# Ledger of designs, part 7: VH-VL binders against p38851r773to978

Target 1, 206 residues: p38851r773to978
Amino acid sequence: EAWCYFQDNFKVGSKTLFHVLFGDKSQVFPSSLFLCKKGSNLNNNSYWERIRRAKEDASCQFELCRKLQFQLNRTSNFIKDLLWLKDDNDNFKLVLQQRVTKIKQGYYFEVEEGPIIVKFPLCHPLLLRVRFIIAECITSQGESLKKCDLAILYDFNYVESIDKLNTKVEKLWLFERIHLNWALRYCKLEHSEINRKTREYLKKFN
Short names: E, the ipSAE of ESMFold2; O, the ipSAE of OpenDDE; V2, 0.75 times the mean of E and O plus 0.25 times the DockQ between their complexes.

## First folded at step 1 (VH-VL)

Design f12 (framework fv_felzartamab)
Fold by ESMFold2-Fast, scan of step 1:
Structure f12 (fold): chain C 206 residues (1-206), chain A 118 residues (1-118), chain B 107 residues (1-107)
Amino acid sequence: as target 1 above (206 residues)
Amino acid sequence: QVQLVESGGGLVQPGGSLRLSCAASGFTFSSYWMNWVRQAPGKGLEWVSGISGSGGSTYYADSVKGRFTISRDNSKNTLYLQMNSLRAEDTAVYYCARDYSGYDFDYWGQGTLVTVSS
Amino acid sequence: DIELTQPPSVSVAPGQTARISCSGDNLGDYYVYWYQQKPGQAPVLVIYEDSKRPSGIPERFSGSNSGNTATLTISGTQAEDEADYYCQSADSSGTYVFGGGTKLTVL
């Protein structure tokens, strides 16, 4: 399941965070997951169960992240603007050097971009393949649109083809390269493009 | 079974010093963050200090910065809190707590009483 | 700096549901932990990461955390649940912060 990428307790200040799926979400997520809004009329029991399962899935990726750290220490020294580190609880973290970060111990970390805090799963499979975009959302208030919410857009049209690999080392190396590209690029996305996609996607739910 | 046992508390005059110890057993001590949490008589819990498993990172509450020093000896499975320049408001039961996954205190010791009084 | 506010006391009849709140600005953005403390004893973790129960904690204990308020819920409250309850989270500097505590009285 892909739910560990959707943080139940994710909110920034007074703004509601939307998780907006763009493109063919059925390839990665259940087609029913179109818009996740914190505190919105969801069946609480079903919602919490999904979050619990997602966390368990994320923890199962610790060995991959652990092995990736050892591979990075041995074979790569061109990692720029990213920190891979192991905490004292044997967890791995991915941190952008150019960003102020608050790392929650366990399964994910927080990245601050000005007033925006984004939570990333450490080694979730989604992180390998999908562009994520941070944007101010436009919501409808009667006939007026206002920027009052934030969104993470999951752009499933930008899914990188991954060559089939037959060894653990090759898979870890590819994971590292994809992870680095996503961590470095999210901050370089144009705000206007992000907002345009957010507006277009939100219209689908009105 | 996880056990944490504090010791070293007692009566001390204002301006004095005390060193608290916490003996840990039943788990791989060096793999866990450790914390000190205190509770003044009749009052609530207050986090005092935390230290990483390796001892390389230490954190302090603003009320104790510059006066208290947290440390650990992983070869002895022991956590320490060196308390200097003690004040009456430092009077409390001091608990040793294990930090599981960073932000939760899953096991606590029985506590040791520190009384700062003339 | 985040401050956690709890009601000083909550009373409940045996078998009824007790709810203890913990309020802080944007608290839903942070993990919240709940501890039970009985007189003369050390605190015991009863809820971690907003809603999870440690092994050995009865199913009647549950937690939630959204918006500005985290809630500890005790369904079918028993006499042995009478205790002080503390919520805990981390402030913006990464240090830990506790609520003031709530005394639960089972009537």
Scores: ipSAE 0.000, ipTM 0.422, lowest interface PAE 19.6, mean pLDDT 61

Design f13 (framework fv_felzartamab)
Fold by ESMFold2-Fast, scan of step 1:
Structure f13 (fold): chain C 206 residues (1-206), chain A 118 residues (1-118), chain B 107 residues (1-107)
Amino acid sequence: as target 1 above (206 residues)
Amino acid sequence: QVQLVESGGGLVQPGGSLRLSCAASGFTFSSYEMNWVRQAPGKGLEWVSGISYSGGSTYYADSVKGRFTISRDNSKNTLYLQMNSLRAEDTAVYYCARDTWEDYFDYWGQGTLVTVSS
Amino acid sequence: DIELTQPPSVSVAPGQTARISCSGDALPKQYVYWYQQKPGQAPVLVIYKDSERPSGIPERFSGSNSGNTATLTISGTQAEDEADYYCQSYDSSLSYVFGGGTKLTVL
């Protein structure tokens, strides 16, 4: 498996994507990331290309959201609640919780931040790919689980050793997590739009 | 009531081209992802290509990538498969199939035979 | 990336139970779908999402997915059930994969 590196030079306001993803721990983590070289694994290359192309087709975003919900339903017994926690510097960190009760109707998940419920849409291609990777790691079970990124979602201390990530899955997951944060910041898909698309979809199949 | 009718199959020489069509009726065509699945004589089913309901995203099996192009015209309720650089191995009955949002095919056309031979 | 393995043929007496297997390492984590194909005809969906039946499919058809093997079960097999059966699933690249097919013979 050949790897190449990706340098995180992109800004989210005054912060880099790496800083926004990992908070004020940027002094511990490198600013450059390793990605799976696209030619080294045709399956992963095909999957990435499909997600990339789908983002340019608004109609395909809902299709991918529906396919992700199917995958989540299949693996629901092993998927934990997924939370985005915002820190004092407007940074996010990703945490898995014990239950998936905050994922409703497959089109969004809810994060409770004090008295406020924040809804994150699942219908962006980049968001969908991150969930697929997480679901795949969770469903691997047994010895396969220790080779994927599930542990990093439960134990934030594992993130501090990110330079030790050695598997293709771990490196692709980190790349997609950065893209997920980019999608949240720059694409801002509204919850009301998701509900409207869901109603339109149901009408078409009736 | 859902109907898918393929056409455009026939005999073609190796290296030639052929265009298949699939006419859909009895459902809202623009709401479904569509696929082409083929079956060589005496062999099993092989997925060939898929297209999103808007036509903005297309997917291909490695065996046909770069040679085949899937497309659709939602105003005509028609799915197409443009096949270029045809090989003997492409000889098969080609089926048009409607994709559910859950990764399976609930309705199929009756197929159209493509024979690649000199 | 998955590969689905089916036995090439299964034989059963009329009225007996036929079982057709479909094996793959990813199957416990993914749904399996089953299609019936009679000579000269297009495939027909008989089971979706491991165990669900489409409207119009007889109750004698059932499915399961456990361990690394999915199974299509036909109880009280009838002569009209003689056909080729294909299992199908998907992989992490969102590609579709079919099993090699099983010819069911009702003797």
Scores: ipSAE 0.000, ipTM 0.428, lowest interface PAE 17.9, mean pLDDT 61

Design f14 (framework fv_felzartamab)
Fold by ESMFold2-Fast, scan of step 1:
Structure f14 (fold): chain C 206 residues (1-206), chain A 119 residues (1-119), chain B 107 residues (1-107)
Amino acid sequence: as target 1 above (206 residues)
Amino acid sequence: QVQLVESGGGLVQPGGSLRLSCAASGFTFSDYYMNWVRQAPGKGLEWVSGISGSGGSTYYADSVKGRFTISRDNSKNTLYLQMNSLRAEDTAVYYCAREWGYSDAFDIWGQGTLVTVSS
Amino acid sequence: DIELTQPPSVSVAPGQTARISCSGDNIGSKSVYWYQQKPGQAPVLVIYDDSDRPSGIPERFSGSNSGNTATLTISGTQAEDEADYYCQSYDSSTAVVFGGGTKLTVL
């Protein structure tokens, strides 16, 4: 199956790390993922239609799972860099946007099989950071979440400060919060093990 | 330079009222939870009240519920504590404190302002 | 509802290790913070999240938190470390709780 690599290594109950990163078919706003080559004309509709069809192919899905697992386990510099961005002296929001979004049409990741671009339709860079923090939480058995709770809250506070009339941002924010809450439960983190501001943020949808 | 400056303390009679202010500078005030912490002469620290960055959530110690009101004006980078029905037990130095962005620690404190409740 | 208990005083000679305890029911499952306060001054954060030091705090300050006791450790204690020390955490109602404070005397 398309999910075999993540299911074998990161399956928890009925969910996998892939579901956390890219969404579940049951979600109202799925985070669609397109794999493509760097250097191609990413605005060419013919090119993106080919990539979209390839994404639906089992072989392409299997390779995508392998590449994403490799990024999380071996080339986790991206996640490590995001977790290390805790210095108030840095322009934290600008650094996050710079690291997460390297190409206008997608998020650039350099992996062993060659560079790939992951395109999320209508996704804010800070919401993608939340997904990577959740993935790191799952792989670290909750250790990273305790240390990064306030960084997650800064992302969520920023999202809440965005115009409340933006339905897409609200749906993405809800989606990320649901997955964060699931990750806390998976890691068996007690409310006393997460910081106060994260608890207050999560209360709104519990 | 990050700093917090409290003002509004003074001598007040039991049953009276005072409003404390805390002027913040050097950081994005609206991104931070803010707190009031007091210390009676020769005694320890006691948390009084807290408020979220947006002002949408407020929290109070049981000893001040119904008497004190915390608020903030993010356009003026200022935190307030309205103190009503003051008692002798409220005599203390009142500190304004910021919760740090990467932990719930109080990383920045003001110099404090003295409130004395006496006849 | 959690109450944090600290010894009222600890005395240590210069260069020796000072240990200040903070006891509370299941405190090891919560984050603990430590503050230093010198006479006439505002408190200063010296340890956050159980064991981490803020920028500018000397390496001789360290922390631990397990079971029912959190500990602030000051190695090679110096005269300027003489102060009152407070531990702090959060209870189940999200209220902030401070310990009663410990006066560290360096003689």
Scores: ipSAE 0.000, ipTM 0.448, lowest interface PAE 16.6, mean pLDDT 65

Design f15 (framework fv_felzartamab; at its last look DockQ between E and O 0.03; V2 from the best seeds 0.00; counts 0 for: pae E 15.9 > 2, placed apart)
Fold by ESMFold2-Fast, scan of step 1:
Structure f15 (fold): chain C 206 residues (1-206), chain A 119 residues (1-119), chain B 107 residues (1-107)
Amino acid sequence: as target 1 above (206 residues)
Amino acid sequence: QVQLVESGGGLVQPGGSLRLSCAASGFTFSSYAMNWVRQAPGKGLEWVSGISGSGDSTYYADSVKGRFTISRDNSKNTLYLQMNSLRAEDTAVYYCAKDFYGEGYFDYWGQGTLVTVSS
Amino acid sequence: DIELTQPPSVSVAPGQTARISCSGDNIGSYYVYWYQQKPGQAPVLVIYEDSKRPSGIPERFSGSNSGNTATLTISGTQAEDEADYYCQVWDSSSDHVFGGGTKLTVL
C-alpha cells in the first residue's frame, strides 16, 4: 500500500478510461526494472528494496501514449500494461501490451492454453509493478500483499511488433513471461506448494 | 447481431447417445468461452459444461462427468455436446450460452433444444 | 461450491416494489448475475456484476449484494415483469451455480 506511490494515479471505472502517468525515465521505477539484468532474484528483500527506492525517486511524469478503456454496460476491462523499452539510441519508449478480464474471487485469462482462474494476493494494481509482482504474489512467502481483483496477461505476439529491442530488454521479457505462465499453470496448488516450486525455479537464475 | 441456434435434440432411449450442436454467428466465436445449461421440465436452470475459446480447457458438472463431452470447431463457429449413457434424469431443454469474455455470466442464450430420455 | 437459496414465489401488486432474495454463504464476495425467464422462452440477463443493467433493461430493475444475501429489486412492478427469476454466481472451482428460481406473480 505505502510502496504503491503510483497507485494514486490508478483510476478504475466500469465506463471510464483508465489513465496512468510516469515520471522522468531516470527516476521512475519502470525504467530501473527494465534495465535489470536477466536473473534478478524476485524472491527476496533486495528486490523489494530496489522497487521501493525507485518509487521514492519519482518526481515528474510522461504522457500515456495510449488509453485503457472499459466498455459502457460491460464487465470486461481492457488493461494494457506499460513497458519501458530502451532503443539503440538510448531513448526510452512506453508501450502498452496487456489484456485481461477479472472475476471477483479470481481472474480469468484467455491465453494460448485456455482460460485460467487465478487468485492473487495483490493489492490495487500498478501496471508496471504488476508484471514482476504477479509471480511473487502467487509464489513468494513472507511478503504480505492485500488481495486485489486485477491481473495482467502478456500478449505473446508483442516482441515482433518492436523492431529495435536490445538484448537486456528481450531477456527481461522472457523472464517475465516464464514467471507469469508458470504462476498461471500452478494457480490451483496450495500456496505453500507454489512457493516451494517457485523457489526451486528461481534458483536457476541466482 | 449475436445469434445462437441449437439443434440435435430428440427422443432417445435410456443408455443411448445423442449429439447436440450450437451454430454461432455475430461475434468472434474463438474469442469466447461457451457453455451448455439445461432445464428439466418444470425445474430450474443447471449448468452442464463449459469450454474455453481455444477448446483447450473443458469443465463438467459432477452429474455428467464421464458421460458428456463438450467440444467446438472454431472454423465452423459450432459448439457440440456429445451425450453418452443417457438417463431419464438428463431429460431437459439444453441451452447454448455465450460467456462474456470469461466473466462468468451468460450474455446471450440460444432458443434451446429438447432432449427426452424415455423408453 | 456455494449453495444459492431463493424463495419459490413472490407476489406483488402492479406498481409496487418486488424484492427477490438470493442467499448463500458469503455471497457478497461473489459477483451475482440475475436472469429473467418467461414461459417457453430462453433466459434473459437483467443484472450483471451485482447491480449493473445490460442495454435495454428498464431502470426499474436494480440489484445489491452484501454479506450472505443478494437482492433483485423491481420498482413500480409492471404486468410484463411476471416471470421466473434466477440468480447465478461463478465459483472459483470453475462451476456456474444457479439459485432454484423465484416465480414473480403480479396480481
Scores: ipSAE 0.000, ipTM 0.434, lowest interface PAE 18.3, mean pLDDT 59
Fold by ESMFold2, look of step 2:
Structure f15 (fold): chain C 206 residues (1-206), chain A 119 residues (1-119), chain B 107 residues (1-107)
Amino acid sequence: as target 1 above (206 residues)
Amino acid sequence: QVQLVESGGGLVQPGGSLRLSCAASGFTFSSYAMNWVRQAPGKGLEWVSGISGSGDSTYYADSVKGRFTISRDNSKNTLYLQMNSLRAEDTAVYYCAKDFYGEGYFDYWGQGTLVTVSS
Amino acid sequence: DIELTQPPSVSVAPGQTARISCSGDNIGSYYVYWYQQKPGQAPVLVIYEDSKRPSGIPERFSGSNSGNTATLTISGTQAEDEADYYCQVWDSSSDHVFGGGTKLTVL
């Protein structure tokens, strides 16, 4: 089990940053994803849609879901065993969900992504979940500083099988430790791409 | 059950304006993207415009950019299409369409409203 | 933007198999959706995500998509299948693109 945490500050309000990252016209996703073949015509986002039975995080929160469609980047040596992620046509077309799980008065947003399941040779399946948190910087009196933070949490777990995603592996094998370190490195690269595209889009938007 | 009911079609002169409405029921309107699709008499389907569930993002076919404005009022469960500078080529049945679970395709369609642009 | 090309018409004898093509540059990299439209009616979704049937669509409807061609296949075609059929994709620029439509005639 491992995790990685990134935090960046932006000179915009939280609603603006949410639109830049997750708006229907945003181009940050899916092209910023490490597994995504950049520039593919397969790379599309659905519109946000209310989850019809959203029993999770129901504390006055309105939950929205969208799907990221993208072509898998097949140049990685470790992703050829991702057959369970292929579409029915074997075109390496993937669909990944994002869910807005919390909105607090338009000054705080949480978005969850995944899971992504990666199977390396001679390893248990590796489960990756991502959480994005946007929080407006405010004074103790509630006054907006017109700045916000983006936090990204990557959570990795080896699981016993793809049918038992809640049963984690307690002891890692040698190759699993090597692949977990590689996975943490790729999260750093994905974070860098998300940050880069977000700042580029903010320049154009503003 | 999902229902979409278009209204506001009619006869207009070239250069005129018309506003279409689509009343939605049977689903949580504000959570779903909505689209307008038109069909000229005897012709095929043509996507016209789309709008996100919140209304923050709008999309237009090149043939209508600058002339048509899509909007929604989530408090009234109503989708709108403001059509300005109408041309004979805009003569069509206009359908209101809902996507399916945010997949970017249209699982429910209204019955359409006819817009005729002629002198 | 991808452009989708369909034959204007297809004729099939009753009980035979109808195949309606939808051609586009690398269309196999898109999810393709198919709609049936009978005269005077709104379109009805018959195939989604290349090959899946919504509830209520007969099993004789099937679909495939690879390379530059998607195909709607109707096995054991019946007179009630006579309609216009449209393919559709969602382009990466957030545009929805329809084919020109194919009139299926059951002879």
Scores: ipSAE 0.000, ipTM 0.433, lowest interface PAE 15.9, mean pLDDT 79
Fold by OpenDDE, look of step 2:
Structure f15 (fold): chain C 206 residues (1-206), chain A 119 residues (1-119), chain B 107 residues (1-107)
Amino acid sequence: as target 1 above (206 residues)
Amino acid sequence: QVQLVESGGGLVQPGGSLRLSCAASGFTFSSYAMNWVRQAPGKGLEWVSGISGSGDSTYYADSVKGRFTISRDNSKNTLYLQMNSLRAEDTAVYYCAKDFYGEGYFDYWGQGTLVTVSS
Amino acid sequence: DIELTQPPSVSVAPGQTARISCSGDNIGSYYVYWYQQKPGQAPVLVIYEDSKRPSGIPERFSGSNSGNTATLTISGTQAEDEADYYCQVWDSSSDHVFGGGTKLTVL
């Protein structure tokens, strides 16, 4: 398993940052996704829906889930070699899930994105998943907690080669390793775009 | 301006059924979760049920689970509450309440409609 | 599950400061919302996210939340402020949770 993470600070509360990133009116997703063709009429996101209980945290009985639909951008060498599904109109599109897996009201959010399965010829599929963590700086004054309106966004990207049983492939041949490295590179690009758009939106809030 | 108007309240016998409606205007109805909150005479507020903007997800208080069904018609900007197997303790003014972007609070309320369950 | 406790009633003289408490275990970890309900009327949001005022709400209304207690404060209380006040939080397990309400009487 390969992974990379990014960290950014925002001078806003965690809730505000969450709305900017994941709100219903937010345009950060899916347009910021590397695989997304910008400007496509197929790009949209569903509203957040409550789904089944999260198993990772007994205190969080519900998860919020939404679907991101977007047209694939096939302009890159990385993307054009992929196997894609066509919709009824012969458009290459992908439906991606985002799930809020943990919420601590007012100061902490965890959002999981994916998985995205990328299949290259003659290679094991790559499983891509992203975990976003929004944490607000909280200071304690005695027994009281004070919010600082300083949110930290963590972007954890995981890339894993999987076999037909969805198990991790330990030994990768040369092209598989190349593709994995490319995936990691594109994670950086995607993060940069997310960050850029987020900051652009935040300027409008100030 | 946001307007929420409840209707459908009335007198019903125990075990009976009633369907409440809430007509919404002044905002993009389908973009917001909607809720029902009730208030028994002389008592406090109690959340009853909620529904997502799309209508795909519904939520219920334990006190009404299995008896009440929340639904919505986004083409009509209307919220519904089907109440079955009504009990005396269901007697209350029922308010429809608009969610604020899933924040967990209600920024707008209707005037309410009275449901009286009595033999 | 979080439970919210409010005093049943609070009395204040006109022009004085009214304070209505909402107690709950670790309520400071939640955003608290406050609603005003006058007789025969629907509730109106007066405070959101602990201390923020919606448009149209007088500045004399303020809120705080820390530890185990959230407080709605009405400075310079006026006769028109006589109403029931409810605190509310949202919890993933309990959904929307209201306090029992506080009747504010302006003497």
Scores: ipSAE 0.013, ipTM 0.572, lowest interface PAE 8.3, mean pLDDT 86
ESMFold2 (binder alone), look of step 2: mean pLDDT 93; pTM 0.938

Design f16 (framework fv_felzartamab)
Fold by ESMFold2-Fast, scan of step 1:
Structure f16 (fold): chain C 206 residues (1-206), chain A 117 residues (1-117), chain B 107 residues (1-107)
Amino acid sequence: as target 1 above (206 residues)
Amino acid sequence: QVQLVESGGGLVQPGGSLRLSCAASGFTFSSYWMNWVRQAPGKGLEWVSGISGSGDSTYYADSVKGRFTISRDNSKNTLYLQMNSLRAEDTAVYYCARSEYYDFDYWGQGTLVTVSS
Amino acid sequence: DIELTQPPSVSVAPGQTARISCSGDNLGDYYVYWYQQKPGQAPVLVIYYDSDRPSGIPERFSGSNSGNTATLTISGTQAEDEADYYCQAWDSSTAVVFGGGTKLTVL
């Protein structure tokens, strides 16, 4: 299966690059890349320079269209409801639900691409800027599901590294908790619980 | 002026237990990963265990997993290593080391643990 | 997963350049750290993030890391640089790995 291929053979120079757009009804958000090579040291300056160049090339090649907006059953200024995924073949995927799973080969961020699941190896959160999100799946009729998957996105800000940030104990503890307590499991939450947890958690994270 | 001071080393019989302590001063202890690194006489460095600043995450070398427990008390600025079921191959100088994103930037002077009959 | 290999010893004349290698599969994808250890003393960090020096470390110490090999370079080597040197990497599986160490002799 494709997902096994992406888990075991992900390489910086030969992997498929995805642009993920994250936003709401009123704003344009930059694309994010959350890909890393399994077993790589993410704190390598040469590695980050290669990723920056690859991102620039991909961004020039990939001229993104509009972002689609979906309404959540409960709206929160801290929850984003939509991901638009574009692969290196200029194929657009609408992704509403993300999950983090643990398998015997490590931790993976799962993205659904039609009938298959593509798995991206998770980078160590202490080496990357982490965005905490809760994604919600909505039917084509606008009907909200009763539960959402808990998802964690790693935002590669190639201008900053954690060693250059004035990180606070609170932020360090949250990165650790996200990676080890949340990223090790798939979690579904009720809509009211999602909004409550998101507001409390992002208040401390931000 | 970062200082790390280990204590608790000594002679112990095989199968015995020992608890090491590391007293930290001169920095915000809860903001840093803390580690134990050991060195057998005449041998190289071997990482033993690490603990996150909050204490929520702990990691162990395969050679000590299930026998050693790392912990910390941030209110006392102290790191601990509980060593159970000790073996002759655990004989080493044990260093307390501060880690800032994978670099061991400050080390204590070490405490000798000898496991012998 | 990754194994770091160092030569057991390197000898250099005073004032000459010493080069200590550290080899591992795709080591250029990892940050490498270097430690100096003198007899009876705790290790001292001399290079971090492949090539950066901590405050207080002389400018004659430098590092590089590319492909499968990282190198610690000491220019104008002095008698006080005699020590054991260890390379270290941290892989994405949360494992810390040290090289076997290199004894630098200045004679």
Scores: ipSAE 0.000, ipTM 0.427, lowest interface PAE 17.8, mean pLDDT 59

Design f17 (framework fv_felzartamab)
Fold by ESMFold2-Fast, scan of step 1:
Structure f17 (fold): chain C 206 residues (1-206), chain A 117 residues (1-117), chain B 107 residues (1-107)
Amino acid sequence: as target 1 above (206 residues)
Amino acid sequence: QVQLVESGGGLVQPGGSLRLSCAASGFTFSDYAMNWVRQAPGKGLEWVSGISWNSGSIYYADSVKGRFTISRDNSKNTLYLQMNSLRAEDTAVYYCARDESYAMDYWGQGTLVTVSS
Amino acid sequence: DIELTQPPSVSVAPGQTARISCSGDNIGSYYVYWYQQKPGQAPVLVIYEDSKRPSGIPERFSGSNSGNTATLTISGTQAEDEADYYCQSYDSSLSYVFGGGTKLTVL
């Protein structure tokens, strides 16, 4: 019942992405409001299976982070406990400086072991609020995501002004319009289409 | 490589019970959802039941609800199907199949269940 | 709820294009998967997520899915393609459904 606990407890909105890390492997999923049976969410298994698949999949979205890193660095003061490290492929990784203990502040987050390397696919600070969530918060009772190092919630629901932010990325992405059966609709969407829409947004800045 | 081997099928009278097993090897069993799919002689494929990687989500076809129970033991890399109150229409080859993002990408060779008097 | 309808049989000569349909209300909004089953054998996944081929599946196999009909297309059909073909999809409750199957005969 982990998704019921996560979704129902935190009221995850329409403008939310989950970023799940398995070592250096990661994948980003849009989120939607789910129909829940008593004690369970009917779409949670589908979402979890997609997350597990991410262990073998490469994320093509990290290439966008390299281009937006300069802008993120100027406005990323909301991620005070993270360090930027650059890998040999010019990808940027955020490293948690210290082990994070379980904290309840609208969400649960912990670190399993040592520093966690966090990769941001979009790196847009004005649309992003980072929440650190450990695997146990998204699994059923008695089980944990043994291969998930860290789950990160990107919450875009607190974006201030459409005028000020010129919310092109939010308007272009289907996650803004998906509130039900997110797994079915997102699984239908080609990854190349998501990349195309994010590149169109990036053209505004470069 | 990936291998699924079903066992436990046989001849049983109506109202009887059988427990099917599916032994998995060649992959990390605990990373995948699993399905049972059956096929009556000369007929098409029919999905029976599915179970998530951690048993947190379990689903059944309406035709077997209340009679069949799916379960798994990740420490033994084994999937189970407990079949109770068997009927003639449950006669079929039963396949276990690995669930990869709603695709059943690997299947066992099946085990025959015959329900007759 | 959703029912997937396939023609019971399709017949083609070797080298011709075979097209197998799978019809369901608004099926284009869901992913469709295709399986090949030869006599006495377990099914084999030949198309996943509407149009993608698993490793080892020949390029002559392709798929499409829009509106109310998904289609499996086998171009330049070979004798070894003779088999039963099943489409499969899912609904929002994660109930899986199979089509009734299509027997492809290559004569």
Scores: ipSAE 0.000, ipTM 0.434, lowest interface PAE 17.9, mean pLDDT 61

